# VHH binders against Phosphoribosylformylglycinamidine synthase subunit PurQ (purQ), part 33

Target 1, 271 residues: Phosphoribosylformylglycinamidine synthase subunit PurQ (purQ), of Archaeoglobus fulgidus (o29008)
Amino acid sequence: MDREEIKVAVLRMEGTNCEDETVKAFRSLGVEAEAVHIKQFYSDMIRFEEQRSVFDYQCLVFPGGFSAGDYIRAGAIFSARVKSVLRKDIEEFIKMGYPILGICNGFQVLVELGALPGFDEDKPLAEKPEMALAMNDSSRFECRPTLLKKESEKCIFVKNLKKDVVMFPVAHAEGKVVFPSGKEDEYLERLTSNDQIVFRYVDEKGDYAGYPWNPNGSFYNIAGICNATHTVFGLMPHPERAFFGYQVGRREGYGDGYCIFRSVVDYLEKL
Short names: E, the ipSAE of ESMFold2; O, the ipSAE of OpenDDE; V2, 0.75 times the mean of E and O plus 0.25 times the DockQ between their complexes.

## First folded at step 21 (VHH)

Design zb6 (from y4 with G55K S107D; framework vhh_3k1k_2; at its last look DockQ between E and O 0.36; V2 from the best seeds 0.00; counts 0 for: pae O 6.9 > 2)
Fold by OpenDDE, look of step 21:
Structure zb6 (fold): chain B 271 residues (1-271), chain A 121 residues (1-121)
Amino acid sequence: as target 1 above (271 residues)
Amino acid sequence: QVQLVESGGALVQPGGSLRLSCAASGFTFSRYAMRWYRQAPGKEREWVAAISPYKGRTYYEDSVKGRFTISRDDARNTVYLQMNSLKPEDTAVYYCAKSRTYGHWTDFDYWGQGTQVTVSS
């Protein structure tokens, strides 16, 4: 695909608040991007000019924020709404090989949708969640820079990432990766065997460490994972907040988050 | 390089039928949404029907719902407008347009010369 033909949808609903930064990131790469309210996909009350289809786009992003206030569980309401109206479309979208990115709350949404860990290629969305992002071990909202070690060579979102350790900030209360009780080893084996672990928390030396380097207490220091096809990716840290150099204390250039978005564009250009 | 050529316009009596065609070239037809517009004398151009590249989802202006059908043949790079139960108020020059990007975006570009449809007794 030509870069000019690439369109990205950053999905939003009430409570979403990180869509603008994400849109800006993609637009800066020369592709079209817009924030799209979920109602635009299904509501009859939406004018024709404002109506959207999942298939109008080549990439979907579930951004950060507090969708629907996260009253029940982070991402639960957003995921339920998406699942009710767009399940088949999202499944087809994934099967087509189009990338989906979930950031923070978006990662939570993808988990609730059953898209992650996404072990079944033929069923991109599980019937029920197969993992969870639980309350941080600290029982506190964690907001700080984190260091992440790249683990995956197959995930399309990190194909252009040559740097071993990157810095993305976190901002969440429920970011602890947990797997079903008693199945931790099984899940780890499946993830590692298929190269689905994308990022792990590390300290300044690049070593795997506990709190505060692992801010949420995630199993195996997991910060982000992708599905079996490596085209759906969720992470708790915010690459969109580390996209531009000025966001990370640099005068010029780009931050470590740049490579995440650039990798998407490059992937789509070759698709 | 993008070209759209409309055809099929004619003079018909009220209640009659017409089928318009728009032959497209110069782009990957199957990936773009197509739309029909019409412009009556002294009136602004208005959209009539649209069709998505995915599963052929169709959209219609209220005044033509149930009477007009938009369809596409990707193998022939052609979009069609079947017009039934034509009314005098349907008299206009009809144009086809291509979406600027993939899918059903609001921005359409590349217009043909149009084809005249006249409904009169």
Scores: ipSAE 0.019, ipTM 0.373, lowest interface PAE 6.9, mean pLDDT 90
Fold by ESMFold2, look of step 21:
Structure zb6 (fold): chain B 271 residues (1-271), chain A 121 residues (1-121)
Amino acid sequence: as target 1 above (271 residues)
Amino acid sequence: QVQLVESGGALVQPGGSLRLSCAASGFTFSRYAMRWYRQAPGKEREWVAAISPYKGRTYYEDSVKGRFTISRDDARNTVYLQMNSLKPEDTAVYYCAKSRTYGHWTDFDYWGQGTQVTVSS
């Protein structure tokens, strides 16, 4: 599709934040993007010119949100509303091959919705969550830069990535990737065999390391994963806070997060 | 090349019904929102109804809400306008339009030639 035909919805509700940064990132790439309150997708009480359909868009973003005080099941409230009113639409959206990005709290939403790890291509939304983002091992809100090694060749969100290791900041209290007890090796094998591990935390030498490099204690240093079709991607670090150079201490140019957003646009142009 | 061909316009009595069709070709139909416009003699073209891509929501101008129904058949690349309880004020040439991106509020880039609907009392 032509770039001028692409439209991105950055979802919002009470307590979300960072949607403006994500909207600006996409707009700077020449695509239409807007913040859309979830009620605009289902409520007839919204003014008619503000009503929307999920299918008006070719990409959905669940942005980072909620303050440090909202870390307990922070995405559960948002995901519960999505399940009640948009589940079918989201399922069809994924089946149409359109990308979905979940950042920080948005990753938590995708997990709670059953969209990640998303092993089943025919049932992209599992009935129950198959993983969790648990409280950080430190029991602290972690706000720091992180170094991330690219692990996937198939994930559409990293195809424009030029570097092996990138830097995105984190800001979360519940970022620890965990899988069902006693099944960790099974889940790891399934993710690895289908190229669904996208980013892993590393140290300055590119080695997998513990705290503080793995800031939350995530299993296998996993920072982000995608689903079986490689089109639904969730990560704890914030690429939207590393898109413009000025966000990372440069006067001009881009940060490492640029390639994540560029990759979405490139994918949609080929779709 | 994008083509939109409207059909189904006719002369009908007040209170009657018509179904308009718009056959689309030259683009991936399911990707785009579709809209109906109408233009009465001596009047400006006005929006009537819109439908979002694929399985999207439907939208209606207030004067036709409850009387007109827009629908789409993506397998046949066709959008429909079911018009019930027709009034003389509905007399117009009806145009099918294709969006560039989405829904009921974006300007449209492509138009059909139109089909005449006449409601005579």
Scores: ipSAE 0.160, ipTM 0.579, lowest interface PAE 5.2, mean pLDDT 86
ESMFold2 (binder alone), look of step 21: mean pLDDT 82; pTM 0.837

## First folded at step 22 (VHH)

Design zc1 (from y4 with G55K S99D; framework vhh_3k1k_2; at its last look DockQ between E and O 0.21; V2 from the best seeds 0.00; counts 0 for: pae E 17.7 > 2, placed apart)
Fold by ESMFold2, look of step 22:
Structure zc1 (fold): chain B 271 residues (1-271), chain A 121 residues (1-121)
Amino acid sequence: as target 1 above (271 residues)
Amino acid sequence: QVQLVESGGALVQPGGSLRLSCAASGFTFSRYAMRWYRQAPGKEREWVAAISPYKGRTYYEDSVKGRFTISRDDARNTVYLQMNSLKPEDTAVYYCAKDRTYGHWTSFDYWGQGTQVTVSS
């Protein structure tokens, strides 16, 4: 599709309806992007000109970066709204092959919706959550850079990533990836066999390591995963906060997060 | 794959009535606004009416307000334009249009081939 036809919706809820870095990242790549309050998809009280359909867009983003950090209550409220009004639309959106990105709290939304780990291509939304993002092992809010090793070839969000290891910051209190007790090895095998593990936390040598390199204690150092079609991606680190060089202490150019957003645009142009 | 097929255009007397239909296919009709435009010979295409996909909210150009009624049947993927009290200045080819996005009156990708309405003297 032509780049001028690409539109990205960055979803917001009441009280978080401010412009964010994700909109700016996509706009800097030459595509239309806007923050869309979730009420614009379902509320009769929204002016006609401001009403939206999920299908007006070719990419949906569930953003991170709530001002106070990650709180289960805020993510649960957002997830409940998405489930009640958007579930069918999101299911169809995924089946059409359009990308969805969930960052930090947005990863939690995708988990609660049943979109991740998303093992079944024919039923992209599980009836019940199949994983969780639990309290960090440290019991602390973790705010730090993280090093992430790319583990997936098929995930559309990393197709243009040239580096084996990238740096994205984290800022969360509940980021620990966990799977159902007693099924960890089974789920790991399913994820690995279909190339669904996208990023794992590593140390400066590129080795899988514990705290502080794995800042939350996530199972298997998982920092991000995608679904079975490799088009729905959730991660705890913030690529939108590493998009421009100045966000990561560089005078000019781009940070490692650039390629995540570039990969989405490239994918959509080929679609 | 989007198709819009207008029908129902005819020759009518001033003061008469006519109903236009637009059959739509190739998209989820119930989720998009639909519009009618018209173009008289030698003139630019002008907007006539629009209908939203959800609440049935309707909008009209001033010269047709009160005389024309736009409606939709989502079960049949069809939008209609009921035209009453027709005037010679309503003579035009009438086009159905699908917006690219819900609620954006200025953004649309697809047009039908049009249907001729002629209001004689």
Scores: ipSAE 0.000, ipTM 0.133, lowest interface PAE 17.7, mean pLDDT 82
Fold by OpenDDE, look of step 22:
Structure zc1 (fold): chain B 271 residues (1-271), chain A 121 residues (1-121)
Amino acid sequence: as target 1 above (271 residues)
Amino acid sequence: QVQLVESGGALVQPGGSLRLSCAASGFTFSRYAMRWYRQAPGKEREWVAAISPYKGRTYYEDSVKGRFTISRDDARNTVYLQMNSLKPEDTAVYYCAKDRTYGHWTSFDYWGQGTQVTVSS
């Protein structure tokens, strides 16, 4: 489709205020993007011009940083509301091949929705969560730059990413990727065999390392994964905070996060 | 090329009914919200009703709620406006509109030539 026809929704709810960076990122790429409150999808009590449908858009984003304090609870509440009113629409959205991005808390929301790890292509949302983002091993809020190694060649969000290692900042207390007890090897095999691991934490040498390079203690140093169709992507670090050059100490140009958003636009142009 | 052709406009008495039709071509009809607008003499064009592409959700301007019904037939690429209990203030040229992009929120619409509806005793 034409770039001018592309619309992106950055989803928000009460108390959220960190969606602007993501909106700005997409708009800078020449596509339409807006922050959309969840109530706009189901409420008939608002003006027609304010009412929205999932199918008004070609990309959905669950943004990060929208929770003050308890990220798990905020993510769970958001996911519960989304699930109650938009479950079928989101399932259809995914089946249509439209991309969904979850950043930090957004990754938590996607997990709670059952969208990730998303092994079943015919059932994009599992009935129950099949993984978790747990409290960091440090038991503290981690706020620092991280180095991520690109792992996936199939994930649509990294198709334009040519760098092997990128830098995205993290800001979270519950970012530890955990799989069901006793099923870690099974999940790892499934993710690996279908190229669903997208980013892993690495050190300055590009090697897999523990704390602080793995700031949360994630299993297998996983920082981000996608679903089986590679169109739903969740990651804990914030590419939207590394989109513009000035965000990463550059005078001009773009940061490593640029390629994440550009990949979405390019994918949709070819869809 | 997008084409919208309205029909069904007529002169009717107050309390009467009309059904407007809009035949659409040149785009994937089922993917777009369709709208009816009207413009009375000396007034700005105002939206009257809208229907979503997916679930067929309908929306109405307050002054026509309970009287007008918008519907669509995707197989025939046609959107309808059933107008009941017509009032003199409903007199206007009625236009069918398509959003420029998928969905029902765009800044640009495609319009037909319109059909005249006159309500007078």
Scores: ipSAE 0.021, ipTM 0.485, lowest interface PAE 4.3, mean pLDDT 89
ESMFold2 (binder alone), look of step 22: mean pLDDT 83; pTM 0.847

Design zc2 (from y4 with G55R R100H; framework vhh_3k1k_2; at its last look DockQ between E and O 0.04; V2 from the best seeds 0.00; counts 0 for: pae E 10.2 > 2, placed apart)
Fold by OpenDDE, look of step 22:
Structure zc2 (fold): chain B 271 residues (1-271), chain A 121 residues (1-121)
Amino acid sequence: as target 1 above (271 residues)
Amino acid sequence: QVQLVESGGALVQPGGSLRLSCAASGFTFSRYAMRWYRQAPGKEREWVAAISPYRGRTYYEDSVKGRFTISRDDARNTVYLQMNSLKPEDTAVYYCAKSHTYGHWTSFDYWGQGTQVTVSS
């Protein structure tokens, strides 16, 4: 489809406050993007021009920046609300091949929705969450740059990412990827065999290392994963905060986050 | 206030045709998906057909595919169900439903009073 026809919705609710960077990132690529409150999808008490449908868009983003200090609860509340009113629409959206991005708290939402790890292509949203983002091992809010190694060649969000290692900042208290107890090896095998691990934390040498390079203590140093169809992507670091050069200390150009958003646009243009 | 009023239900012979109508009010009709459901005596209510506001996409339950056609007139705030090649097993009260959201598949619907369709020789 034509770039001018592409519309992106950055979903928000009460307590979210990091949608602007993501909207700006997409708009800079020449596509339409807006922050959309979840109530705009169901409320009849809003103006006609404010009413929205999931199918008005070709990409959905669950952003970070939920209510300070209650990330898991905020994510759970957001996911519960989305699940109650938009579950089937989102399932259809995924089946249509449209991309969904979850950043930080948004990754938490996708997990709670059952969209990740999303092993079942015929059922994009599991009935129950199949993984979790737990409290950081440090029991602290982690806020720092992180280095991520690209692992996936199939995830549509990293298709035009040429760099092996990128730098995205983290800002979270609950970013530890955990799988069901006793199923860690099974999940790892499934994710690896289907190329669903997208990013892993590494040190300055590009090696897999523990704290602080793995800021939250995630299993297998996982920073981001996608579903089985590689169109739903969740990650804890913030690519939208590393989109423009000035965000990463460069005079001009773009940061490493640019390729994430550009990959989405390129994918949709070919869809 | 959301209102849905079904009409067109009747007694027809097997192989016959019938067209149901549902007049809607109290919401922005053109933005919502509409559905038809049916409930036979002693059975649970089941969905029959759905029409999305998105590109007019239609969906059908397997048992009615090829026989039933759902359509909508947004200017008249009306959804229709054209039923052809009717069978006795199609006998039921047919209900019009509004989706809770502007999407075509939601877990929560609003219902009309229903209209009786009886297929019998």
Scores: ipSAE 0.126, ipTM 0.536, lowest interface PAE 1.8, mean pLDDT 90
Fold by ESMFold2, look of step 22:
Structure zc2 (fold): chain B 271 residues (1-271), chain A 121 residues (1-121)
Amino acid sequence: as target 1 above (271 residues)
Amino acid sequence: QVQLVESGGALVQPGGSLRLSCAASGFTFSRYAMRWYRQAPGKEREWVAAISPYRGRTYYEDSVKGRFTISRDDARNTVYLQMNSLKPEDTAVYYCAKSHTYGHWTSFDYWGQGTQVTVSS
């Protein structure tokens, strides 16, 4: 599709706070992007000029942005609203092959929606969550750089990534990837066999390591996963905060997060 | 290349009805919002109605709301405008358009040659 036809919706609700960074990242790549309040997709109390359809867009982003103290209420409300009013639209959006990105709280939304781990291509939204993002093992809000090893070749969000290890910051209190008790090895095999593990936390040598390199205690050091079609991607670190070089201590150019956003644009141009 | 061909315009009496059609080609029709615009003699083109892709949420300019109905048939790549209770003020050339945004605010990329609707007084 032509780049001029690409539109990205970065969803917002009270409590989200990273949508501006994500909108700027996509706009700097020459595509239309806007922050869209979820009410604009369903409410008749929104001015007609502000009403939107999910299908006006070719990419949806669920941004991060709840404070650690507010996630239980604000994130639960956001997830419940998405489920109640957008579930059918998101299911069809995924089936049409359009990408969805969930960052931090957005990853949590995708988990609650049943979109991740997303094992079934024909039923992209599971009836109940098949994983969770639990409280960090440290019992602390973790806010710092993390190093992530790329593990997927098929995930559309990493096709433009040329490095094996990237740096994105984290900022969360609930980021620990967990799977159903007793099924951890089964789920790991399913994820690995279908190339659905996208990033894993590593140390400065590129080796898998515990705290503080795995900042939340996630199973298998998983930092991000994608669904069975490799088009729905969730991660706890913030690539939008590592898009421009100045965000990560480089004097100019881009940070490692650039390639995540560039990969989406490249994918959509081929679609 | 995008092509939009409107049809169904005619001369009608006040209170009458017409159904306009717009056949589309050159793009993945089911993935785009579609709009109707009109241009009365001596006036600027003005927006009339819009329909989103999938599920077909609709929006109308206030002057036509309740009288006009926009619809789409994705299998036939066609957008329709059912116009009821026509008034002389509805006289115009009607155009369909491909759009990326449902609703009034949009960039307008493509339209057809239009179809003439005339409502005698």
Scores: ipSAE 0.000, ipTM 0.362, lowest interface PAE 10.2, mean pLDDT 85
ESMFold2 (binder alone), look of step 22: mean pLDDT 82; pTM 0.844

Design zc3 (from y4 with G55K T106E; framework vhh_3k1k_2; at its last fold request DockQ between E and O 0.01; V2 from the best seeds 0.00; counts 0 for: pae E 4.3 > 2, placed apart)
Fold by OpenDDE, fold request of step 26:
Structure zc3 (fold): chain B 271 residues (1-271), chain A 121 residues (1-121)
Amino acid sequence: as target 1 above (271 residues)
Amino acid sequence: QVQLVESGGALVQPGGSLRLSCAASGFTFSRYAMRWYRQAPGKEREWVAAISPYKGRTYYEDSVKGRFTISRDDARNTVYLQMNSLKPEDTAVYYCAKSRTYGHWESFDYWGQGTQVTVSS
């Protein structure tokens, strides 16, 4: 489809306010993008002009930022709300091949929603979460640049990424990738066999290492994964904060995050 | 600084038993997989046994299955290799290794100095 026809929704709810960077990133690529409150999809109290449908868009983004209501589990409240009102629509959206991106809290939401690791292509949303993003091993809010090695060749979000290692900042307290106890090897095998590991934390040499290069203590240094169809992608680091050159200390140009968003647009143009 | 120190190597008779220990420091031991390697004279280093940080899942080379047991004590930051029914072919320097990534292995970062195991009549 034509770039001018592409519309991206960056989803928000009460207590979220970190959508602007993602919207700006997509708009800079020549596509339409807007922040959309979850209520706009289902509430009768919303003015007609403000009503939205999931299918008005070709890409959905669960952005990073603070969700004031997720005190029990990260992403749990947002996920529950989405699941209650948009589950079928999201499933259909995924089956249509449209991309979904989850950043930081958005990754948490996708996990709680059952969209990741998303092993079943016929059932994009699991009945229950099949993995977790747990509290960081440091028990601290981690806020720093991280180095990520590209692992996947099939994930649509990294198709235009030429660099082997990229730098995205992290900002989270619960970013530790955890698989069900006793199933770690099984899950790893499934992820690797289907090329679903997208990013892994590395050190300055590009080698896999522990803390602080793995800031949260994630299993196998996983920073991001995609579903079985490689169209749903969640990561803890923030590519939207490394999109423009000025965000990464450059006067002009783009940062490493540019390729993530450009890959989405290119994918949709060919879809 | 990561440190691995192997101990327990000795001269034993065929059919004998030996227990090796590897004391670890400088990292969060309980989060890493540990592995034992051995290198016989004139041969390449080969892995012998591995243990995951999760539920004590263990893996063994075929030649040592049923005879060797790898275990770990996270409270003491120590990994062990119990070797029973030792054979002359088990003669080698045994090394302890640490996985590079949390929870699982694909490569190992560090090896100790090794401990000599000799099985001879």
Scores: ipSAE 0.041, ipTM 0.486, lowest interface PAE 3.2, mean pLDDT 90
Fold by ESMFold2, look of step 22:
Structure zc3 (fold): chain B 271 residues (1-271), chain A 121 residues (1-121)
Amino acid sequence: as target 1 above (271 residues)
Amino acid sequence: QVQLVESGGALVQPGGSLRLSCAASGFTFSRYAMRWYRQAPGKEREWVAAISPYKGRTYYEDSVKGRFTISRDDARNTVYLQMNSLKPEDTAVYYCAKSRTYGHWESFDYWGQGTQVTVSS
């Protein structure tokens, strides 16, 4: 499709943040992008010109941030609202091959929706969550840079990534990837065999390491995964906060997060 | 070349029903919002109903809500307007339109000749 035809929705609700950074990242790449309050998808009590459909867009982003722990209730409400009003639309959106990105709390939303780990191409939304993002092992809000090794060849969000290791910051209290007790090895094998592990936390030498390099204690150092079609991607680090050079201590140019967003645009241009 | 051809307009009794069709060609129909407008004699053209791309959401002007239903058949590149419980104030030439981009809220282009709906005894 032509770049002028691409439109990205960055979903929001009360308590979300980081949607502005994500919108700016996409807009800087020359595509239309806007923050869309979830109410705009279902309420007919707002003006016609503010009402939206999921199918007005070719990419959905669930942004990060409920910022501090006092927004845990807001995050649960957001996830429940997405499930209640958008589930069928999201299911069809995935089947059409359109990408979905979940950043930090947005990754949590995709997990709660049953979109990740997303093993079944024909039923892309599981009836109930098949994984969780649990409280960090430290019991602390972790706010730090992280180093991430690219693990996937097929995930559309990393196709333009030229580096083996990238840096994205984290800012979360609940980022620990966990799978059902007793099924960890099974899930790891399923994810690995279908190229669904996208990023893993590493140290400065590129080796898998524990705290503080794995900031939350995630199983297998998993920082991000995608679904079976490689088009739905969730990660705990914030690529939108490493998109512009000034966000990572440079006066000009781009950070490592640029390639994530660029990869989406390139993918959509080929659809 | 974009073409929109409306049909199905007729003279009908108050309380009656009609189904309008709009056949589209020259663009990837499923990617665009479609809208029905109407223009009564001596009045400005007004929107009636809109439908977002693909299996998208439908939208209605308050005066027709509950009586009119917009739908689309992407396989046939056709948008429909089912009009029930017709009233004399629904008398107008009805036009279909294609959005310039994907959203129902944006500018709409490429109106055909329209189809006349007349509601009278």
Scores: ipSAE 0.376, ipTM 0.732, lowest interface PAE 3.0, mean pLDDT 87
ESMFold2 (binder alone), look of step 22: mean pLDDT 84; pTM 0.858
OpenDDE, look of step 22: ipSAE 0.020; ipTM 0.368
ESMFold2, look of step 24: ipSAE 0.000; ipTM 0.304
ESMFold2 (binder alone), look of step 24: mean pLDDT 84; pTM 0.857
OpenDDE, look of step 24: ipSAE 0.023; ipTM 0.406
ESMFold2, fold request of step 26: ipSAE 0.263, 0.226, 0.261; ipTM 0.683, 0.652, 0.687
ESMFold2 (binder alone), fold request of step 26: mean pLDDT 82, 82, 82; pTM 0.842, 0.843, 0.840
OpenDDE, fold request of step 26: ipSAE 0.040, 0.024; ipTM 0.481, 0.446

